# Ledger of designs, part 41: VH-VL binders against Large ribosomal subunit protein uL10m (mRpL10)

Target 1, 224 residues: Large ribosomal subunit protein uL10m (mRpL10), of Drosophila melanogaster (Fruit fly) (q9vpl3)
Amino acid sequence: RGKINIQRPKAPHYERARVVAVTQPKYPELPKAKSCFKTRAERTQQQQENPYNEIIAREVRNWLDHSRLVAFFHLSSITADDIFRVRVQLHKQNLHLKSYGSKIIEQAVKNTRYEAIVPLFHSNHCIVFSPDPEKTAALLRIVRRVPQMVLLGGIVEETMLSRNQLVAYAQMPGLHAVQAQLVQTLSQAPGHLIQQLQAHQNSFVQVLDVHAKNQMNEETPKST

## First folded at step 1 (VH-VL)

Design r16 (from r1 with heavy chain W99S D100W Y101L Y102D G103Y S104T D105G Y108P; framework fv_romosozumab)
Fold by ESMFold2-Fast, scan of step 1:
Structure r16 (fold): chain C 224 residues (1-224), chain A 119 residues (1-119), chain B 107 residues (1-107)
Amino acid sequence: as target 1 above (224 residues)
Amino acid sequence: EVQLVQSGAEVKKPGASVKVSCKASGYTFTDYYMHWVRQAPGQGLEWMGEINPNSGGTGYNQKFKGRVTMTTDTSTSTAYMELRSLRSDDTAVYYCARSWLDYTGFDPWGQGTTVTVSS
Amino acid sequence: DIQMTQSPSSLSASVGDRVTITCRASQDISNYLNWYQQKPGKAPKLLIYDASNLETGVPSRFSGSGSGTDFTLTISSLQPEDFATYYCQQYDNLPLTFGGGTKVEIK
């Protein structure tokens, strides 16, 4: 009747004994002060924007801006051979698997429409990018056989979708009109106006085509 | 983990009906189409039809239309295929198989159910 | 109905050989074609979808090509476990149709 205890004690007896030994008055204060100073400096470097982090963050923003499909995954431990095979299959579908540090992701999306994704990257993660949103079905089909990759959600046509919404999008037939209607239904964002207008234009073209065919049918000679 | 498990072998007389089951596990049953495909001894694969578990909508191959009925029980994640007015040439292995709604590949497949029609 | 014609119906090959199987559709099906492998007494296994995309877990020696009406499945270096029957299947229109199959036998 035990429960798996994933909670760890903050200060076990062994760690306490070790800390006391290190901080005894007998020990010079200088090593402790240096250690704290060094870790503080390292944390400050990680926290502050620097040229290197900004360069990588710009790369992430470039991927986000030029991809019509972005999918976010939690990534567990995986062998080099397995991830290589997944990457190769994704590449054949113009799907690009990328991994970036969580702080770089935060820096990349800060003050953008994508800022809401930051909590998804608190643990090990990877992201798949593609310019083609119709590859969503292929993406999910490939990753369903990779238990180490757990879908968290994504962005399709600049619309944030939950895991279930992304799965629903993937299950639509490959017709652009049907997929556009699904995205519009899942999100009423103003950006979908063009899709609605396109649907109406297609309807008008179809009405004209039907009218022309009806006219031709009426003129079809029945006998003499 | 994702698995389709079919019912056991059946032996039927000509004119009888057979109902094969296919129990799905490890995925959301209503997110995928379920297909039925048969294979006569030493012959190729023949698509019988499909069902959408979410809507109950079916599509049957004209060859079997009028003799086949496909149904699902979403509460048990089970698909059924009933074939009526059995003839000796209906002797075959019957498979269920899952597909995306865009028909991109059939995967997984059930293990198959052998149906023998003999007097 | 869209008719799928496979050739050859059977072939004999040795381990290490390059094997090519052809599938022809009676009308344009774009790239809406799957390839399956079936070993005796077993259910078929998906190898390739969308004419050229390799299913996860399928060895890289398998490849698919073609579009429209003419398609090929190639095994670059045949292995002992590849002796099986192979089927193409179109999904451009209902009813879904399979090719007649190509049995790859040991020479």
Scores: ipSAE 0.000, ipTM 0.406, lowest interface PAE 16.4, mean pLDDT 75

Design r17 (framework fv_romosozumab)
Fold by ESMFold2-Fast, scan of step 1:
Structure r17 (fold): chain C 224 residues (1-224), chain A 118 residues (1-118), chain B 107 residues (1-107)
Amino acid sequence: as target 1 above (224 residues)
Amino acid sequence: EVQLVQSGAEVKKPGASVKVSCKASGYTFTDYYMHWVRQAPGQGLEWMGEINPNSGGTGYNQKFKGRVTMTTDTSTSTAYMELRSLRSDDTAVYYCARELYYGSWDYWGQGTTVTVSS
Amino acid sequence: DIQMTQSPSSLSASVGDRVTITCRASQDISNYLNWYQQKPGKAPKLLIYDASNLETGVPSRFSGSGSGTDFTLTISSLQPEDFATYYCQQYDNLPLTFGGGTKVEIK
């Protein structure tokens, strides 16, 4: 063994593993085979159909049902390390960052009042869930430091809000009555709201394209 | 043992550019953000910007907008900060610092003195 | 930008004194605040992270408190090696900003 001199903070291996475990999606218990025997035809049919799609969609539905705050983000190129750091900070505030495939989200919101959000997920995306709508300010504060995450909009107390409406909500006092009234006052029909959110997303993509093109015009000095 | 070792002192004329290096050792270079901070003589600390060594993604303080470029060379575990169009008020000690997780800056370089004189 | 106002800008104290340094943010930064110690001619050293967590190897006489906009660094019994300038720093939002610093001089 020997003496350990620690003068500075360390990133403990166990700390990282623990954070990953608590920030990962809770997977539903896997179905057990009802019979010990299956025919070749049944095995082939099962292989062509993914039984876990409905289970994951049910998980998403559960997050939506038990979250009073849901925020939608466009996610540009970001490393696993960077997104992991974001997950850690969000988790400290009871904010849960999740990523699901577009088809899973579509299946989860089918026949619900939130079906209109599906077009938001045709590009790279992620969703943040929380049971506490008072955490909206904390959420926006954390993600402002992540240039790769762009807020598209969200759902607060079952009400669809645009980016600007969600920002306005975050700046309100934590009084339930006042915040609920603001949400009702700012709410709009889902169809029109989604059009506004899509326009914002498209504008952001255009800004990124212009920025990338400007970066490409920069010459790299060469040594001779 | 984690160490950040910076390049030596520089003396530049107004209008010139300076490129300071920060060589990291003792950890996986791509796992942590690197920040650059400066301190003018007798003054406080001023944040210049950050870089993600894994992606090359950067975030700069608007005060240095258009004049600063941060890069990394992952093969040598070295971060670079280039400041262009130097002015006399750019005279300062420049530090690199590693960000542990999301927020704490647990290791700092020893500092590089840059003097800009006419 | 989030402005960090630190007070006092300097102070003189005797060994054994309780020293209190305050830091005020222009907006709510939750607990996203670090405290650093900088000795003459040296790089800053992390003392406190996340407003109140003591960094490994830092003496227990140092403590941090506060949340939101008002923060305090306390040295319960000042020692000769505590002669230094202390800085607060917010990491809630970009650009990252530091307080103006508090120079602690031992009488």
Scores: ipSAE 0.006, ipTM 0.443, lowest interface PAE 10.1, mean pLDDT 77

Design r3 (framework fv_romosozumab)
Fold by OpenDDE, second read of step 2:
Structure r3 (fold): chain C 224 residues (1-224), chain A 119 residues (1-119), chain B 107 residues (1-107)
Amino acid sequence: as target 1 above (224 residues)
Amino acid sequence: EVQLVQSGAEVKKPGASVKVSCKASGYTFTDYNMHWVRQAPGQGLEWMGEINPNSGGAGYNQKFKGRVTMTTDTSTSTAYMELRSLRSDDTAVYYCARSLYYDYAMDVWGQGTTVTVSS
Amino acid sequence: DIQMTQSPSSLSASVGDRVTITCRASQDISNYLNWYQQKPGKAPKLLIYYASRLESGVPSRFSGSGSGTDFTLTISSLQPEDFATYYCQQYDTLPWTFGGGTKVEIK
């Protein structure tokens, strides 16, 4: 009498298996409780269709289009109070700190010249806008005191700059100073040219004078 | 009543500069961007640029190659547009117009300022 | 720059007529299009914003339609005060650009 292996019941005879398969009560699949949690896909779709998001996206675009300085920062465990303090300091310098969702940024910059900034917005981020590119140095000075704000890069005068490039830019003399230096340099150039031209003329006259004197001396007959 | 009132007509010589003002009333000045649009005689509308009074940020039409500067005075709710190095083809009616920063519809316009550039 | 092409440049119509003006953008501008009316010697007036939204105070006989590149302004029944020049304007990308205008004249 073969020991009924309770752990691996022998597969029923083919015919019995068919009958069991047909007679097994098809329990209606319990309606998968529609997880109250909208699938990521549904959330994404709903977010795309939200007219409010479009409005905010347009706001972002407006800031980008009207700013000559844009700086992107990662926020690391910063408190609301710290953000507020920084915002006040920045505002005093006409620097505007804003924070937007990554999806909003993506929507705002899609098919625009700013599309390259999308990869910078994968975590908590903030953006600082300014109409004045000369405020780059002021911006960096302020944010250096805020270790929670990590500079990622920025846009200056429609050019995308890396972190290092922004730092370098901030160290450059202001455009006005450089322009002033240029003007000074250019203003000195004509003076030098005139001097050179005059020097040539003077030398020519001297040579002619010497020649004339020599001719006069040759024409004076040695009165033997 | 919401109103934009512009400065009076200007006659300038070529090479000169003109500064047109636009005074806003009846609304919060800083809530709207100010745009400048010009129209040459018998021609269409041309957007020159806009400024955000809150941020001070301005965007310009590159066609003007740096000849245009827009500014605002929030204390007087006044926007200014300066056009430098004037040419004969700059003869036009210049309009200021407001729009929301998230809705770029120019819903209120100034009466226009005629600028004539004549030798 | 985005080019805006309006058609026709001019049209003649009678009071009560249905008038249709078209505006075509050189690229996809989504719904970022406004329509303005301008009467001689006056500043432009906003009629339609965001392609199809009627500005407050504008008569319901005005309507805007379209998206992407092709847009239409329709006046269902032309009134005497509607004889003017109409302009489309895109605000998708700086610089903002206007169409060449459509002059609606009385027949």
Scores: ipSAE 0.024, ipTM 0.572, lowest interface PAE 5.2, mean pLDDT 83
Fold by ESMFold2-Fast, scan of step 1:
Structure r3 (fold): chain C 224 residues (1-224), chain A 119 residues (1-119), chain B 107 residues (1-107)
Amino acid sequence: as target 1 above (224 residues)
Amino acid sequence: EVQLVQSGAEVKKPGASVKVSCKASGYTFTDYNMHWVRQAPGQGLEWMGEINPNSGGAGYNQKFKGRVTMTTDTSTSTAYMELRSLRSDDTAVYYCARSLYYDYAMDVWGQGTTVTVSS
Amino acid sequence: DIQMTQSPSSLSASVGDRVTITCRASQDISNYLNWYQQKPGKAPKLLIYYASRLESGVPSRFSGSGSGTDFTLTISSLQPEDFATYYCQQYDTLPWTFGGGTKVEIK
């Protein structure tokens, strides 16, 4: 029942309408078959796409679009307490540690300039975002103390950098022009970069983490 | 206001032990490592060690040959540094200072505790 | 241990002068160097971390530069409150070590 129904001419008497319906020609105009059916791919996609996944994928796209520094890490088993403390230390430097499922990352970067990073996330991973690329040095220093996080590479000023290139960027002075030149120079070969980002778990960060762990938590060798 | 407040001056004889306290306020005690740094009269700064209040893990400068122990009491937000087998060359001002876990930049310091070792 | 050598050990300067002090590490420490200011009878105060990053609340006349083994602290226009002893500190390798200090005295 609608408000509009009051102003409309009344429908034909129910008995007449019923008779008309049963006497209607057998061959009415049918919708095209494809309009009534979903393909198998469409059905599979609709079963996988839920409101939650799209909301989170949109959040990931927002982080990528508004961050001038994005760093990718392989994440080994870590306690909730330990990751919480890492997140707090990172947050003090305007560095935001996020962890998302591989399917959500794929949805977020599909048909974007970042699609090439998808293979990095088919294992356990986390990502650090920041609007400030000068925080790369602080990021690497913090992660040095977290052996469970292994740097794979990153994106600086929308340019994909390998682990070694990101480390080099971190060493640059705080002069914007110098850092911009370094990024431009380092970003020369994207194909090589994707291979480097994917191949290895031995990293500058892991070497530093071993050193930091030995320094901070070294049980002094009991020489006697 | 973030502050570190240390215990008062101590006068000790050679061979004695001293335990200096450092009470933290105005921040989450377990978010920062606590360092101990000493300064002999007319000399520079010397790092003695650090402790992580969250884990209780401590690292020491080996120069002190196992004479130093650092502890924390998280319930009172207090750090302690005990130096044993005191010698005359241990006469110094002893400072506590906090740093973040990752940058070792000591941004807040205690006022210092003078320890004098003499006969 | 990494040795940190500061030069000069002391200098005399006037208000308004540009002051530079240097710190040299016995081995490569990348950018893992902090600078502190200490006034007589007071605890040290952090000025610069990670070789060149200005600590919050520190006047912009202070700046740090350098990497590897050679580092410089610069005060672009010396003020009366800047007469103090300055120390560098490396945090590349344990034990953390300080330079011998540079005393900036009124001329």
Scores: ipSAE 0.000, ipTM 0.411, lowest interface PAE 16.1, mean pLDDT 76

Design r31 (from r3 with heavy chain S99G L100Y Y101F Y102D D103T Y104S A105Y M106F V108Y; framework fv_romosozumab)
Fold by ESMFold2-Fast, scan of step 1:
Structure r31 (fold): chain C 224 residues (1-224), chain A 119 residues (1-119), chain B 107 residues (1-107)
Amino acid sequence: as target 1 above (224 residues)
Amino acid sequence: EVQLVQSGAEVKKPGASVKVSCKASGYTFTDYNMHWVRQAPGQGLEWMGEINPNSGGAGYNQKFKGRVTMTTDTSTSTAYMELRSLRSDDTAVYYCARGYFDTSYFDYWGQGTTVTVSS
Amino acid sequence: DIQMTQSPSSLSASVGDRVTITCRASQDISNYLNWYQQKPGKAPKLLIYYASRLESGVPSRFSGSGSGTDFTLTISSLQPEDFATYYCQQYDTLPWTFGGGTKVEIK
């Protein structure tokens, strides 16, 4: 039936399976409506904006919503061959390098929780997406040998992190379970804003406590 | 607290296979990769490979590829390392160690399993 | 494979001495280096991760420094319990590789 096999792939053939999957057009199926001309927005208004821009903007929003790791980079002049090699290395780690125009990014994130990222894209840039935040260390290892890519910051589990915070996150032991709590907290309904803010404070305290303990290992070890 | 407890010592003939177990406790088993590291008598440490218990995906050091298989049983929080076609130079203490996926610093280690390969 | 060279292979020091162990990578590994302590008959124990970060429960007399290709583990005031072999390990590029080890003997 030509679908991706359900069994876990072996290490040697895993990358080949991933490469084949990437060459296929990957469109997530909408479980609800799929009929054309039934959407109210399409029926009630004449299209006045470039529809191509809106399609790409929706793609960007989809990547942001479905990625637990998003990293932002400034990109200096780089050859097509060099960026292709980087893209291949990243893809092997389930890291997806994307480049979008600044206007499209602004359109994608306007009036959303991601609007704060717009200032990062004033010059040449690229974005790396992954569903797996544990790949942050692999990402940093790969890009360290690409002087044309400069890390600006990112989003992990819907939390905005600076460059230094992302580097620190990559080095923390066992933070996957802690980070999952942030996702659960951020999924709360907008109607409970006070509860959401209190939950965020608790989650940040947990993350910062782990980070502080890791840093304190340099100076004040306690083994009692 | 976090503990990794390995199976007992093994004595094998050349050409045989050995399967070492490592039972984890004190943490969520699927949140960390399990690595296997060996140490020949009087020698240094040698990384053999890792397995991600969440995905079942494993990666091996090329030196052992084709002879080693790593598996996990998440219901018992146990990792396994099977080494086949044993040679005398496979005589070593075999350790399991946990690492956080791609960070690969090994914060907890099993006590080690001595595998002796002799004629 | 990235080769990790430790120096010296062994040393003898007195309690209270400052001990320095070096580790050199055959290529740039940034800060992706860990240090382990192994006492006779025991499993290794993580001391330092990410070149300079002290693991929880490890005495403050241990410190790590360096980046790129040259790294140093320092024990500021050697104690009797520090009798052990010390290993560096890179986690920049697969396969992960260890240094040859430095045996520290306390008089």
Scores: ipSAE 0.005, ipTM 0.424, lowest interface PAE 14.1, mean pLDDT 74
Fold by OpenDDE, second read of step 2:
Structure r31 (fold): chain C 224 residues (1-224), chain A 119 residues (1-119), chain B 107 residues (1-107)
Amino acid sequence: as target 1 above (224 residues)
Amino acid sequence: EVQLVQSGAEVKKPGASVKVSCKASGYTFTDYNMHWVRQAPGQGLEWMGEINPNSGGAGYNQKFKGRVTMTTDTSTSTAYMELRSLRSDDTAVYYCARGYFDTSYFDYWGQGTTVTVSS
Amino acid sequence: DIQMTQSPSSLSASVGDRVTITCRASQDISNYLNWYQQKPGKAPKLLIYYASRLESGVPSRFSGSGSGTDFTLTISSLQPEDFATYYCQQYDTLPWTFGGGTKVEIK
């Protein structure tokens, strides 16, 4: 009686193999327990497909498009209460402090002129929007007392500015002030010109008068 | 003691400019904003603007439509206010006043500078 | 701009009288209101800041109250040196604005 090689059982007869194959309970593949932990990729994809994110992204775009001043800040260990206080102060100046997720910002600025700002949003951040670029000085004044808010840069009049450039911009006289100065300078120019023209005319007339007088004196024959 | 000393009275013609100075002493000049407030004869007080001597940043009342410029000289602890394109209604006493960066109450005032605009 | 309305524009009082001046803001300014005293030919002097905080060196007979839109300056017992014009000022929203003033005259 040949030792049944228990390690390599002889393949069952073809017919038996078919019956066994058909009768093998197809145990439903246990649904791979979708790990309740949506992979980072799935979470990212679901976040991208969330209609709510699109709405928020649209909002961000609207803010960017309607703002003449945009400032980007890093937030370092700031409390909700501190943020609220700053928000109130900024709001009083018609400065709008907003915070958005990095993904939302990425979505919002994708394929836009603002795409270059994406690298600024790797950490806790906030954005301040204003329709008035003249509020830059006010913004800097407020945030100066908030050490938790670190200025990273901004956009002023559609131009991206570094932190230093933004600070420099805030130090410049307002556009209206510069314009007023220019107008004043220009208004003074004609007056000076008129004075110079008149001075030359007067001088010329005087010279002519002197010349005429000298000629008259030479023509008066010394009546011997 | 904190003191703000302003320049003397000015008489100007319409269309001219005036520059008023305010010399600060008795405190760190860069720790406070300098505000300018004017008062027409027999009238109330009107805020013109403020400047941060440390940052150089200034904010102006839009009512002046760019006619006003504020500057500071930190080396002399002096603030300046220039008002251009003067009109008769600009006749007033002009005050500099100290304020905090985050608050706008004015705890110290200059003595005032009378600016008269007359034809 | 926030409008500040003071009432009354003028009042007559005697030494020792309790004087009350009101200031109304056109919008809610929380407690961001200051009171100043101005004597003729002099610069204004800060009396009260943040609606109710007494400035250093100001007599305790001066007090400020109110929040939101309605504010009051009270002089508990008018002294001879208190005859002056008083102004309220908001610093909630730029531009900063003052009330029209209240002249306190001797009766």
Scores: ipSAE 0.019, ipTM 0.481, lowest interface PAE 6.8, mean pLDDT 82

Design r32 (framework fv_romosozumab)
Fold by ESMFold2-Fast, scan of step 1:
Structure r32 (fold): chain C 224 residues (1-224), chain A 118 residues (1-118), chain B 107 residues (1-107)
Amino acid sequence: as target 1 above (224 residues)
Amino acid sequence: EVQLVQSGAEVKKPGASVKVSCKASGYTFTDYNMHWVRQAPGQGLEWMGEINPNSGGAGYNQKFKGRVTMTTDTSTSTAYMELRSLRSDDTAVYYCARDYLPSGFDYWGQGTTVTVSS
Amino acid sequence: DIQMTQSPSSLSASVGDRVTITCRASQDISNYLNWYQQKPGKAPKLLIYYASRLESGVPSRFSGSGSGTDFTLTISSLQPEDFATYYCQQYDTLPWTFGGGTKVEIK
């Protein structure tokens, strides 16, 4: 529980990067012809050789294990400036907005109790972490003004909750102990909960598909 | 130079509590999580938990959950580990260790011997 | 919890010998394994992280290999200062767990 080790101080990384830069050339000298004619297989293999994904996956796993509140969102197209403003507003409430690639999430949760969340991350997504589950109401209040972020569900006090259950939890008045009891009352079997979370994600994806198809259909008459 | 300096040896009676301190220097205290690891005499290492000095959030090994509390004091760059309801099998050397992702526990305190005896 | 089994529990070696220590995880931990050296009366020291990466300042005679469930620590030419107890540690899944240790003693 609690907030996890996401700390990577600049000084140790700077020292390490300096040593690596000196001992290993970053850009190996290759003949132009060989460099320009890399095969599709060679390019694909180079993309797959990335230990960065596994290191970041550990960071995600630590966030999941040490946060008492985790909220999952579908993220539509949003500018860097807009998401930065959202991040700043959330940070004031001890809410930490993180965005990771789907492959990284899959690696992070594989063979853990959180493996069931993988389908939520099929498209663009982001996650909000907090050590304080009482901040759920503040989270939803802030995100309500960000139409690009669509709540899919979350985890509160190690219990998976659907979107509606998380909203209900946020709206309930009471003491911290009472809210913890409510989490137990609202909890569902993980399989059923994941079906509900997938339904919300798929429903939103279906809305996007219908919108895209409607745009194509509308543009087709313009062409003719 | 990075240094972690722990409090001195403690002798406690069964049922008592002990609070071990770990004072950090030579780096920005809030940039690294701090872990606590213990080692019983002649035995191996056992992870107890970790704390994030920036947020105050802590995570504990389920074996110690309910008996252990980890805290920090950012003004003094000091981490604390309190273990309650001590038993004779809690006799061990307790270490604080700095976590450096992706590498691991890169700096360790010198250890604090805690003896639980009548 | 992930169980970490080290073999052997102890070994005797001479200066200049090649020493191999093995560590087996009860389940797949990918490359999330560290190796530590502990001398009597002192705190452990990180040698290898992410299964095979040498920590800064650690002599090149130390190397790590393996992935998944089977890992090895090799000391290519044992030096007098290498007589110590060595521990593996997984950091794939909480709680972090250590192997039982391997004591490397002088013959």
Scores: ipSAE 0.000, ipTM 0.404, lowest interface PAE 17.9, mean pLDDT 75

Design r33 (from r3 with heavy chain S99E Y102S D103Y Y104D M106F V108I; framework fv_romosozumab)
Fold by ESMFold2-Fast, scan of step 1:
Structure r33 (fold): chain C 224 residues (1-224), chain A 119 residues (1-119), chain B 107 residues (1-107)
Amino acid sequence: as target 1 above (224 residues)
Amino acid sequence: EVQLVQSGAEVKKPGASVKVSCKASGYTFTDYNMHWVRQAPGQGLEWMGEINPNSGGAGYNQKFKGRVTMTTDTSTSTAYMELRSLRSDDTAVYYCARELYSYDAFDIWGQGTTVTVSS
Amino acid sequence: DIQMTQSPSSLSASVGDRVTITCRASQDISNYLNWYQQKPGKAPKLLIYYASRLESGVPSRFSGSGSGTDFTLTISSLQPEDFATYYCQQYDTLPWTFGGGTKVEIK
């Protein structure tokens, strides 16, 4: 589908829902930007990128490289308290909500396989990262109660997925191997073949269930 | 008024198929997942599966593997559940239910469709 | 599959009584538990979602508590319209599963 058109109910229940507030909010002390008066010529010659932005861009690349689930959201106006509550709720599910400027995102993904996402970040946005792709369903459950966050798409197991494909992935059984196979197929299979894909997946799920039960019966190694 | 209206009662023979419909009104059909839940006479509730009307993606309870199919028709805001190879223990009331927007709770239910499987 | 065990399977109570229904999950489901009320011949009605959140239009005498594996539904002062069967449902892991139900009967 070429266009993203997201319709919301006129008065959805989630508009009044509240995320439980954390009793002891933590706002890590960030170093204050140093103020330095520069000459007119120095200001007009500001052609180099801020070195601080390159440090943050490296942080973004690190998140992208080490996360198996990345979800992109458009972010409407939201209070600091509300976003903090959402961040805490997501963190309990090993989901990490991050916000970065468009210039930083562009620097982070330039000349990488993720370069195509840059247009998504021209407006206000945020990103959720997780090492666990099975948390996609939990992510969608949480963000549906946050009308200010609108899902645009994501990356699962290094595969770019549209909003609809990511939602479909979230609806699958919680078996990692089956979900990974579906992700690869959804990214390239026509929509009309989804029933065939689902039939094949159900066969794999049954086979994997037998193997998973056999694995569960094996003695679990314990760390010292 | 948000409402789900299901098709009428069905009587089927063992081995036949049944297709139950669920027509939604009062909300944007594609914004909410639709679930199917059944209840055998005098028994509890059993989840059968769900479908996302926006993507067409469906997920089923493994108990019904290979004999249930869920579909939607967005032009009529209608969801369908087809159960094949019917057995006598498939005799139940079948409900469609809307998933609450941000939770997997079922906030709006159809009135139920009684399916009787007898020879 | 996560098994949901409700206790008791049935109970008899009088109007004005405090009623407590218990639901136990076979594994940790965090707060991903819903409660439903079903009257004979009718579809279930959502009462509580996310373990403790009261659905719009549901009387304040209903409350839910618990997390992890042990959950309770409490009716602080039973009313005549509350005689029904109550079901818990987990939504932590597919497939979604329901408890066996607790029938609340008039004493």
Scores: ipSAE 0.000, ipTM 0.417, lowest interface PAE 14.9, mean pLDDT 75

